# VH-VL binders against q96il0, part 66

Target 1, 167 residues: q96il0
Amino acid sequence: APERGAERRDTAPSGVSRFCPPRKSCHDWIGPPDKYSNLRPVHFYIPENESPLEQKLRKLRQETQEWNQQFWANQNLTFSKEKEEFIHSRLKTKGLGLRTESGQKATLNAEEMADFYKEFLSKNFQKHMYYNRDWYKRNFAITFFMGKVALERIWNKLKQKQKKRSN

## First folded at step 20 (VH-VL)

Design Y2
Fold by OpenDDE, last read:
Structure Y2 (fold): chain C 167 residues (1-167), chain A 120 residues (1-120), chain B 111 residues (1-111)
Amino acid sequence: as target 1 above (167 residues)
Amino acid sequence: EVQLVESGGGLVQPGRSLRLSCAASGFTFSSYGMNWVRQAPGKGLEWVSYISSSGGSTEYADSVQGRFTISRDNGKNSLYLQMNSLRAEDTALYFCAKQYEFGSWSFDYWGQGTMVTVSS
Amino acid sequence: QSELTQPRSVSGSPGQSVTISCTGTSSNIEAGYDVHWYQQHPGKAPKLLISDNSDRPSGVPDRFSGSKSGNTASLTISGLQAEDEADYYCQSYDSSLDAYVFGTGTDVTVL
């Protein structure tokens, strides 16, 4: 029995953008769009005296970014693959080749492509719903931790001022 | 109901390799970080490894660094631990553990564990 | 690996209150990292009791409470019941190890 080749699910390689921010920067940096997800990665600054709460926030933001990158990379790959298959199938049905007489890639009209988009969105509706739910939960958590970090920083500044007044 | 089911444990000789699996159900697996935690017989809990929800980030305890590899397949709702160069000290019940909430560094759901015994 | 220090055993009578301490160092609890608590019955998986120092997950009885001060976290069990006989572990993060760390564990017995 021929070993059915395990369809290597083309998982988008987690290509971390090779963009390195300047070492002396005290700010977050935005990299160029990722080739698969088309999302711009953020390079998070790590302060020398990062508090546990700041670290927790940073890690949450990083993890959320990775999650988003993976989701959209996979979604875009799936979309591109299915789009190509759809185009090929429709051209074949029309008795048309993949290339025009001028050597250009044969394309479908806007109406035919609209059908593809509708079908694709319908097929992936549940996936997008779960993504959106998770996205909101993550961002809520991030916002919550941002608030905590802000309060911590205020408190630390107040303590430092009190100590300076006492000396 | 959230369920985590570990498998792949067994008796192995020192220096050999073993691969553990954890099958997850009852929650959106791809949304949460996952961990391996082990417990030697009659001993306490020891954190082994962490993997982010996307699998893009991994962390290891020093005791297993360079020998163990954590991975996941979100399409199969599965977590894995590839254990190489096994030692007697790796003998333990290995638990799969889910991160509690986003940003939390606690574990809310645990499997029943799979036993790994490393003996000559 | 740097473990958080717990008493080996704690005992109490039914209805009494018992407290389990978890002592850390400058790289974990004292640094400000959150402490979590787990209950483990013999032959069972650990159960999360307290998250983030004092937060009780759903389904955890209110007789369990957590606190943290300085380098020490505490789990208090009020109104001790026979079913509370178990091992208890604290857990935190250690910045020097860049790892999650567990306590040495405490055996709670109900007399």
Scores: ipSAE 0.881, ipTM 0.959, lowest interface PAE 0.5, mean pLDDT 93
Fold by ESMFold2, fold request of step 21:
Structure Y2 (fold): chain C 167 residues (1-167), chain A 120 residues (1-120), chain B 111 residues (1-111)
Amino acid sequence: as target 1 above (167 residues)
Amino acid sequence: EVQLVESGGGLVQPGRSLRLSCAASGFTFSSYGMNWVRQAPGKGLEWVSYISSSGGSTEYADSVQGRFTISRDNGKNSLYLQMNSLRAEDTALYFCAKQYEFGSWSFDYWGQGTMVTVSS
Amino acid sequence: QSELTQPRSVSGSPGQSVTISCTGTSSNIEAGYDVHWYQQHPGKAPKLLISDNSDRPSGVPDRFSGSKSGNTASLTISGLQAEDEADYYCQSYDSSLDAYVFGTGTDVTVL
């Protein structure tokens, strides 16, 4: 007797594989590194009986992950773009072409590239300072809500234990 | 100084569209969720829409679901509300509002609003 | 409908104390969602007075205080001043609507 066919969905047009947690999971999952941010996304489980406080914590964690992914994706793009511009500018100043005689992309040595890394960090100092401030604020908030959720769960267990002894 | 400035309001006929903008300054715009809240003349406050700091999550009141689209451009420190298929009941002063603190669902800074009037 | 219920108006003399109630339903305040309070003067944008039931943002005078118990939240204004004459709104989240919800508003009059 014939059975139902398998799902037919191709890989994304960009060639990027998408992580898909198991259908029956009751746990959060950590996926592979995002291609653009290099950060591993968490796939959050939503329980059937989620309390208001648990909901708030889950949304804060999810939004913090999205915020973090976007920051580093943008910084990686800026880093790559500015690095290429620096290399091209420095090669032009030296009278060199963008390709070597063998056709390979011309590069700068480690000492020359150190100038780029120092300049990039200097230019982005304010962005990283604000990012670090907000990262600490977000992690403090997450820790605070995790503590509140833990206390809520302990209180619910104690209330259930008291009810059993009263019956 | 935190500042939110709305624009794009006006008088329109039912069924038409408007696009509201909110220019933000004085804080790290890309770190905070943003909201649109409206107030009909002589009436109370009504939440309209929410967008997360990255733009990855959006929420809408049932009354505007499918007609309004919230968006943001963190590179321009700007929040938007695309309002399609406008109805008379959409007539209100529209405020742009900033999320207070991380994990809080309250709004600490509001713009002065932009007026949208929908009448036939 | 699914609005938070507030008294239409309250009044008090300068220096006295007034309390504004905010009553919800099983899908918002009673379910455990936090309550926030806003002050709105005529023709002006709302100003956050109390967040997360009792937290007072920087710059808000300590004569404004908030509390929540069961299905009711309260905003108390002690030492009432003329500039406190305004509309006051409570706000929470409603799980049945998946939406933020505001109260009906309370007009505070300083006699």
Scores: ipSAE 0.733, ipTM 0.897, lowest interface PAE 0.9, mean pLDDT 87
Fold by OpenDDE, fold request of step 21:
Structure Y2 (fold): chain C 167 residues (1-167), chain A 120 residues (1-120), chain B 111 residues (1-111)
Amino acid sequence: as target 1 above (167 residues)
Amino acid sequence: EVQLVESGGGLVQPGRSLRLSCAASGFTFSSYGMNWVRQAPGKGLEWVSYISSSGGSTEYADSVQGRFTISRDNGKNSLYLQMNSLRAEDTALYFCAKQYEFGSWSFDYWGQGTMVTVSS
Amino acid sequence: QSELTQPRSVSGSPGQSVTISCTGTSSNIEAGYDVHWYQQHPGKAPKLLISDNSDRPSGVPDRFSGSKSGNTASLTISGLQAEDEADYYCQSYDSSLDAYVFGTGTDVTVL
């Protein structure tokens, strides 16, 4: 029995944009939109004296970004695939070819496509709900940590000022 | 209910390879980072490896760096640990552990573990 | 491996309060990384007791409390019960290792 080659599901290469920000940059950089997710990746700056809290925030932001990138990349791929399958199926049912007489890709009308969108949204409703839930949780956490980091920075600045006044 | 079930453990000779699996249920697996933690018989806990929710980032303890590979299949709610070049010191109960809430570097759910024994 | 240092064993009578210390270094607890606590009964998986120094997950009794000061974290078990007999581990992150680190573990015995 021929070993059916495990179809390597082409997981969209985690398009970590190979864009390396300039080494001397003290700022976050925004890369070009990812070809699969269409999301612009952010390259987070790592300060030389990054505090544990800052590191935690950074890692959370990075992980959240990766999570978002993967979700949308997969969603877009699934959407495109299912859309194409839907179109092909409907055209076949209509007895129409995949190409028009002019050689153009045959398309469905707006009403038929509306049905696809409705079905797609319905089918993926739970997935989107979970995504949205977790998106809010992640962003809430990020915001919370941002607040903590801000407070920490203020406190550190105040301590430094006090130390300078005492010397 | 959150469940993590490890499998793939067994007796292996030094230098051999083994692949562990962890089946996850009861939560949105794709949303959370996952970890492997091991415990040698009669010893404490040792963190082994981490993988981000997307699988885009991985981390390893120095003791397993270059030998172990953590991976995940979010479509199958599965976590894996490929262990190569196994050593006697790798003998342990291996737990898969879920990251706690976002931003927390703690582990809120653990499997029961799968035993790996490396012996000649 | 730079393990967090815990006492080997702690004992107490039922109803008493016991405290387990977890001492770190400049690359982990003292650096400001959070400490987490786990309970492990014999032959069982660890259970998260305290997250982020003092946060108690749902389902964890209020008799468990965590604190952190300087390079030392503490787990306090108030009103010690027979079921609290277990191994307890602290956990943090070490920046020098770029890894999660566990404590050496503490065996809690209820007398």
Scores: ipSAE 0.883, ipTM 0.960, lowest interface PAE 0.5, mean pLDDT 93
Fold by ESMFold2, fold request of step 21:
Structure Y2 (fold): chain C 167 residues (1-167), chain A 120 residues (1-120), chain B 111 residues (1-111)
Amino acid sequence: as target 1 above (167 residues)
Amino acid sequence: EVQLVESGGGLVQPGRSLRLSCAASGFTFSSYGMNWVRQAPGKGLEWVSYISSSGGSTEYADSVQGRFTISRDNGKNSLYLQMNSLRAEDTALYFCAKQYEFGSWSFDYWGQGTMVTVSS
Amino acid sequence: QSELTQPRSVSGSPGQSVTISCTGTSSNIEAGYDVHWYQQHPGKAPKLLISDNSDRPSGVPDRFSGSKSGNTASLTISGLQAEDEADYYCQSYDSSLDAYVFGTGTDVTVL
């Protein structure tokens, strides 16, 4: 969407947060990775005379992208939070501080961290199962509508050929 | 079993505000778009607002645009409607309704509704 | 806000078929948007009967069928039963309003 009505002197953007596609583009755009989800957003083009079926497909793709972004952003935050809690708890049990002698964050060895990764996957198993189910359902729906749009476009091309032959 | 329970309705004077809530259970709330639909006493159904599963997209009927705000909290399985600058014509039973299937623009489960009366 | 036109009432005897029409405009049904149907008994919430013109959700009896042709959608109730006495609404999307729109509603009476 075009931005015109605001004047602000803000800090320079930190990279990937405010991507804006060209105003006159007739193509979808793939932006840089989102900071929180680590997924690349798609900025969808809206044609002037979008058919009802094309509109439904576009909205489904947009909403699926947003749904996917939200899931992984939340999982990344949960992962980071639970990792720090795990490290903190284990360091306290060992009688160690949260920082090394040089002031850097203390951490655990690879074997100890492997226990965290197993625990995290176990705790989040149900959420990932529901996510996978709905991801497949969404992909089947998108594929179905893509097929319908393709047929609609072929039909429209054939109607144009038929008009030219009759003229 | 899918359940939707609305709350927050009541009697209020014109120009005032109300906030409706809808508690959802029995399905993965964060996967589906949600709607508010209202029905004035003795009248038909009128769509009010839509919010996508993530909350990233919203739509409003012209009659409520700029006055009502739909929102959701997927962590609490809750849908909300903030209604500001209420008018007598907003008097209705307000239903929350679940999107049928992914990409569907129909509503398969509805709550019993919460009554909003705007009168002096 | 309603833009879709339905008959005010339709009646039939038990076992007969009744058909409810839903007529739109160039910005909704005629433009190609799908039509959905809801049943509402007195004092109760609407129930989805037909989605996407003709799809019958699980648990909806085979007696209910839907179709769409041009600017008109139809809901047919075959083998009318006493419990079918209710209000029926069609619903579509309108591109000029950027809104979901409902029909005016039809009161079905079983004689």
Scores: ipSAE 0.740, ipTM 0.900, lowest interface PAE 0.9, mean pLDDT 86

Design Y4
Fold by ESMFold2, fold request of step 21:
Structure Y4 (fold): chain C 167 residues (1-167), chain A 120 residues (1-120), chain B 111 residues (1-111)
Amino acid sequence: as target 1 above (167 residues)
Amino acid sequence: EVQLVESGGGLVQPGRSLRLSCAASGFTFSSYGMNWVRQAPGKGLEWVSYISSSGGSTEYADSVQGRFTISRDNGKNSLYLQMNSLRAEDTALYFCAKDYEFGSWSFDYWGQGTMVTVSS
Amino acid sequence: QSELTQPRSVSGSPGQSVTISCTGTSSNIEAGYDVHWYQQHPGKAPKLLISDNSDRPSGVPDRFSGSKSGNTASLTISGLQAEDEADYYCQSYDSSLEAYVFGTGTDVTVL
C-alpha cells in the first residue's frame, strides 16, 4: 500500500474513540477500547523524516490494526445475533414463550448456554482458523520489518556520530 | 486457485458513469488490499486506486481523484470501482489486482480485465 | 505520465542473457522504494516476476533475477527462451505523487 493515513472505520455515529494523543509526541499511544470491537487502538507516531522502510512498517501496523478491529467487531455482532437466535429457538422447542409470567425476557440456564458456546465455536471454526493463519502471517511480517527498521536506525546513529566528529 | 474476474465494462459517452465489479475466489479476500490498474490500448500500465483489506483506507491516482470511488464487500468477496464523469482518457482495459504478501507493495494476481471505452 | 524509465525494446537469441533497466527519480527508486517486475504477454494480464527488488514468487523460473542499486533497478533473464517474448514493466512507489508508478515498458524480442 502507498503512504496513507488510515482512518478507523466508523460502524456507528458514536463508535469513534475521542482520545487524541499529544500533537508532538515521539511515541505510539494506546487509546481506550473501541466500542464495537473492544480492542484498544494504537495511535502511531509519524517521524518527520520517515524512511520508505519506516513508512511501510507503519502502514502495515495501521492496516493490521484496522483488519483486526473489523474482524472482532463483526464477530461480536455475529455472536450477539446467533445467541439471540439460539435462545429463541430453544425456548420455542421447549414450548416456552419469549417472556416469563412476570414479563421478563426468558433466558436459558448455564448448562444450556454452554451448548450455545460449543455450537458457536464449532460453526465458526474455519473462519477463526483463517483469521489465526493471517494474524500470524501479519505479525511475522511486522516483526521482520521492525528488525529492518531497527538496523536502519542503528546505521543512521553511527553515521550521525561520524559526521559530528568530522565536522 | 486464485481467481479475479472483472465485469461491468462497456461503451459509454463522456460525462456518463460505469460501475466495475471484480469477483474474487481462492484466497481469503478480507485479508488483502486490492487495486485497480488500467491499460489504455497500446499503452503501458497505470495504477488507478487502492483499498485496504478492511475497506477503511482508500487511495486514488490524481487523474481520477474525485471522480472514481473504490469500494469492497468482504461478505461477497467483491471489489468495485464507481467511475463518474468519464472522459476519453479513461478509455482502457481495467484490471483488479491483489496485494502480494503482507507489507509488500506489489500485485501477485490480476484478473483478465474489463474494457471501458469512452467515446462520443 | 510515467515516472520510471525503461528501454523501449531489448532483443536476444535463445540461451543468451538480457537485462532490462528501470531508472527512477528522487521521489521513488532513489528515495529507497522497492522495485517490482511484471511480464505481460499479448492479450494477457501482467504476471508478477520479481517483488521487493529480488524476491522471486513461487512458480517463477529461476532464470529471472532482479537487483537494485542507487536509482536503477535491473531485471535479468538468463537463458532466454521463446516464451519470454513479452512486454516487461517495473513498478515502484512515488512519494511526491503518493501513488504507485509503473515503468514505460520494454518489449523483449527473442531472435
Scores: ipSAE 0.721, ipTM 0.897, lowest interface PAE 1.0, mean pLDDT 86
Fold by OpenDDE, fold request of step 21:
Structure Y4 (fold): chain C 167 residues (1-167), chain A 120 residues (1-120), chain B 111 residues (1-111)
Amino acid sequence: as target 1 above (167 residues)
Amino acid sequence: EVQLVESGGGLVQPGRSLRLSCAASGFTFSSYGMNWVRQAPGKGLEWVSYISSSGGSTEYADSVQGRFTISRDNGKNSLYLQMNSLRAEDTALYFCAKDYEFGSWSFDYWGQGTMVTVSS
Amino acid sequence: QSELTQPRSVSGSPGQSVTISCTGTSSNIEAGYDVHWYQQHPGKAPKLLISDNSDRPSGVPDRFSGSKSGNTASLTISGLQAEDEADYYCQSYDSSLEAYVFGTGTDVTVL
């Protein structure tokens, strides 16, 4: 029985953005688009006196960003691979080579490519549904924590003002 | 129903290595952070390691830092713990634990655990 | 390792209320990190009872309630039942260790 070659699912390498913000920056930085996901990573600022709630928010944002990066990196890789396979298969079926007489990469027409897109979307429909669901849950949680952090900051400012008035 | 099933435990000598596995089902595995928590016989719970949903971030307790490696395969819905340089103190029931809701640093689902015994 | 301090054991009669305390330090509970509670029956996996100080996950009875004040968190079991006999653990995060930390555990006995 031929050993079914374990299709190495080419997972996109977790491309740690090599973008390093300036060490003395007190702001969040946006890096260049990642080559796999095409998403721009955000480098989150860590305050010296970060509260537990701020830390929780930051970690949630970071984890959500990583989750998004990985999802789209993998999705783009899968899309590119399947697209190429589709094109090759269709060209072969037509008796056409991978290159035109002019040496250019042979392409399919818009109608044929529309079939690919439809099939790809259909095949990945459930995956996208789960992604969207979790995307909303994550962003809701982030927004909720942003609100809590804002309230905490307001409260701390009020306490500081009261203490200054009492002295 | 959410299920976590640990495997790979056993009896090993000090200094040896062991790899634990956790098979996850009943939820979108790739969406949640995962943890290993251990419990020595007759003792309390001890957090061991965390891995983010993407696998891009990992955290370890000081007691296992540099010896243990947490990893995951989201395509296989599997969590792993590579344990190197095992010590007698590592003897415990090892639980796979799922992160609760996003932003909650708690664990809502646990496996039944796999027993690791390190003895000469 | 900075463990959260719990009483070793708590006992009560059926129908009574019992409270388990969880005392932390300036690097965990007192710093403002949330406390979570777990129930563990003998030979079973832990079960999440309370999340984020007072939030009760679905399926957890309303007789379980959590609170936090200062450096101490509390789990209250109202209307104690025989099935509540178990070990209870609090859990939080410690900033000095950069790790999740559990309490020492409390054995709850129903008399």
Scores: ipSAE 0.881, ipTM 0.959, lowest interface PAE 0.5, mean pLDDT 93
Fold by OpenDDE, fold request of step 21:
Structure Y4 (fold): chain C 167 residues (1-167), chain A 120 residues (1-120), chain B 111 residues (1-111)
Amino acid sequence: as target 1 above (167 residues)
Amino acid sequence: EVQLVESGGGLVQPGRSLRLSCAASGFTFSSYGMNWVRQAPGKGLEWVSYISSSGGSTEYADSVQGRFTISRDNGKNSLYLQMNSLRAEDTALYFCAKDYEFGSWSFDYWGQGTMVTVSS
Amino acid sequence: QSELTQPRSVSGSPGQSVTISCTGTSSNIEAGYDVHWYQQHPGKAPKLLISDNSDRPSGVPDRFSGSKSGNTASLTISGLQAEDEADYYCQSYDSSLEAYVFGTGTDVTVL
């Protein structure tokens, strides 16, 4: 029985963004676009006296970012692979080589490529729907926690002002 | 329906290695963080390890740090725990547990567990 | 590992209310980390009862309620039923350990 080669699903390597913000920075930093996902990573600032709520928000934002990076990295890889396969198969069917007589990469026309895009979108429709749903849920949660953190900060400022007035 | 099914438990000698697996179904596995929690016979619950939805972040209890490795394959809806340098104190029922809502550090679904016994 | 402190056992008669306490430290509950509660029947997996101090997940009866004040969280079971006989665990996060922490567990008996 031929050993069915385990198709190593090329998971995009978790590209550790080489961008390191300055150590003394008190702000979030935006890095360059990731080579796989094309998303710009955010380096989140960690305050010295981070509250549990702030920590929860930060971790949620970080996890959501990682989730987005992975999704789009994989999606872009899949897209590129399938696109190339489509082009090759179509050229072969037409009896055309992968290169023109001038040595240029053979391309398909816009109509043929439209068929590819339609098929790709159709094939990945459910995946995109689940992604979108989860994206909204995550962002709503983040927004909710941002509101809570804002309220906490206001309350803490008010308490500090009251203590200063009492002394 | 959400289902988590652990496997890979068994009897092993101290110093040996074991790999646990958890098969997930009934939800979008790649959307949630996953955990391992263990329970020694007749004892309470002990958190062991966490892995983020993407697998990019991992956390470990001090008791297993440097010995255990949590990993996941989102394409296979599977969670793993590689346990190296096993000790008698690692004897427990091991549960895989799903993170609840986003931003909630709680676990809403648990497997039935797989028993790991470390004995000479 | 630093565990949250729970009473070893709590008992009550059917229809009564019982309360389980969960006491933490400056690095967990008192620091402001949320508390969650689980029910575990013998030979079964834990079930989430309360999340984020007081929120009930879908399917959890309203007779279960959670609260938190200072360094102590509480689970109250009102109208105690025979099916409530189980072990109960609180859970939080400890900043000093950078880990999730469980309580010592409470055995609830229905008399």
Scores: ipSAE 0.881, ipTM 0.959, lowest interface PAE 0.5, mean pLDDT 93
Fold by ESMFold2, look of step 20:
Parts: C-alpha cells; sequence; structure tokens
Structure Y4 (fold): chain C 167 residues (1-167), chain A 120 residues (1-120), chain B 111 residues (1-111)
C-alpha cells in the first residue's frame, strides 16, 4: 500500500531539501538531493519503544548527516565563489571583459583553469584532511552502534524465548 | 592543545540579561556538539544546554527552557549562551564543555568557567 | 532537577581501593543509559575519567575503573594516591526529563 501522512512544508532552512516524509512512517527515508550540499538526506524513523542504544544510534546518524550536509554546502559555496573570483582576476590581468560579445560569461580554457583547481585543492587541503578523519571516526562509531543494536535485538529475542519456556 | 575559554560573566540584577561566549581552539570545532554546564557556589554540577555540531539541534534543561538560547558560530569557533530573565538561582560558574567521542554523551574538555552572579 | 545519588564522602589510605556508587532511577541508569565519571579538584574544571560505563579516555591512569550493574554504577580508584583527593561526579541521561543529569557528588579523602 502507498505511504500515508505526507506533509507539505511552508518553509525550509537553507542547506536542506524541502522533502517531507510521512510523519507515521515505520521506515527510514532517503529524500531528494539537497540543493546546497548535493547529498540525499535520510529521514529517520523513531520507534515507539526506542531503547537507549537505538536512541544513541539514531541521534548519531542524524547529527552526522547534518554535519556532512553543512560541510559540503559550505565547500560548494566557497568553490563557486573562489572560481568566479579567479576567473575575474585572470580576465582583468589579460585585459579582457567579463562577458563575450553574445553576453555569455567569459571563461578560461582548461590549461588556465588547472591553476585554479590546483590552488583550491592546496588551500583547502588541511580542511579536507580533518573532514576525512572525522568522517571515518563518525562511520566507525555508527558501525559500532549498529552492531550493538543488532546484538541487543538478538538478545531480546532470546530472552523472550526463555520466558516462554516458563509458561 | 584543546582549549575552551569562557567569558561574559558578571554581576547582574534579576530580570536582566547576559550573553556568555566560549572560544574554542585545538580541535575541529564544527565536528563536535557543545554544552553549557553550571555549578552554583559550593554545589554540584548541573547540565544547562546542548547544541549539535552543525547547530541544527538544541536541548535545554527545564529550569532554563524559554529563557536561555544556545547558539554557535562554526566560522568563528565560538559557542554562545544568551541568558534572559535571569533569576537568583541562575547564580553559578558556567562551563563550556565539548562532547567526547561521536556517539558518546559525555564531556571530555571543559573551560575554566565564567561566573554569573544574579542578585539585587 | 533530578540527581543521581552518590555517597557524600568516602575515604581511604594511600595504596588502598575506594569505590564510589552512583544510583539512578527507572528513567536513567535502570533504563539502560550509560554512566560517565568526572573528577574535580577544588577551584578547577571537571575532568572526564570514565566514559560509557568503563572506557578510560587517553591519559587517565588505569587505577581508575568503572562498572555498571542494574540501577547502580561504580567508580573504583585502586592504589589511592594523595592527588586523588577531590570531588567525583557521575553523569547519565534521563529519558523522562529529556536531559543530562549529574550525581550529587562524592568528596574523596586520602588519609
Amino acid sequence: as target 1 above (167 residues)
Amino acid sequence: EVQLVESGGGLVQPGRSLRLSCAASGFTFSSYGMNWVRQAPGKGLEWVSYISSSGGSTEYADSVQGRFTISRDNGKNSLYLQMNSLRAEDTALYFCAKDYEFGSWSFDYWGQGTMVTVSS
Amino acid sequence: QSELTQPRSVSGSPGQSVTISCTGTSSNIEAGYDVHWYQQHPGKAPKLLISDNSDRPSGVPDRFSGSKSGNTASLTISGLQAEDEADYYCQSYDSSLEAYVFGTGTDVTVL
């Protein structure tokens, strides 16, 4: 059967998509790509009898998604701004206008743009190194808690079987 | 070296406002959730507020809900606590505290604290 | 304000072991939330000693150990040293308050 409880959104914060899953869904959802980060958000289900461990896992996954979306939204904005500034600066140095005769934005050739890409990567190297480190740390933690939740659910099934033996 | 430095405390009258700041260094500030924890003179520790690493989620103790606002500026590596409608029971040393590891609900680095005194 | 219950004080001689209890309720420790421990010397900020019941952060001596069973968590300081004289706090999460909660604090005295 089709999903229930779809919700419209009147506004959305910058850096997130306007996708709204059904409020009473029993499943995690993957939404459309976020406008600013180009990442697809996951909308997490909250069960009625959420254990402390399940709660920690859910919050960790949600906060990791928010952290990742913020990083890439900021990096995409910085890349776009610095690219335009670089092109503008190089065109001025060459004595060229910012637009062609047809009114299109003037650009640089691939050889000229290689200097920008190299500079951008060099300038942001440390920032990306710290992002990668923290991304791996977060993924390790998520995997660890996923394993703990899986074991908890298996153990609860075994405890339920043990109770039935006393009936 | 991880360092957290609080500021903005002082002596104020009940009903007034103060804004606390916490300057962070020595770690990737934008990667970690942050907390405010307070300690009344001669008393124990009391958690006040939490903000997630991105700033997208906030939580408050019932005693301060609706009066205090936590915020952060990841571009300036700074954490803030706007305290409105201050009461005598808000008198305390206010600590800025960093979340330990991802998925841990404990606090590994604390600042020295900034003293807030609310009295007539 | 909900508090986790700790003894007001404990004492021990150098080289001995002391244990500090932390007793919760059905909405925090008994519900399965983890317990963390902090040390606070007079006039100083708290220091994390134990996270997630039993994990020691880097730089914490192995004479500090933690455990949790049922509704009670314990911090054990083995090989007690003069510098261990301080206040100790446990901390957990309370689901009914939707808040982090600290214990009442324990003053450890080294004789």
Scores: ipSAE 0.738, ipTM 0.896, lowest interface PAE 0.9, mean pLDDT 86

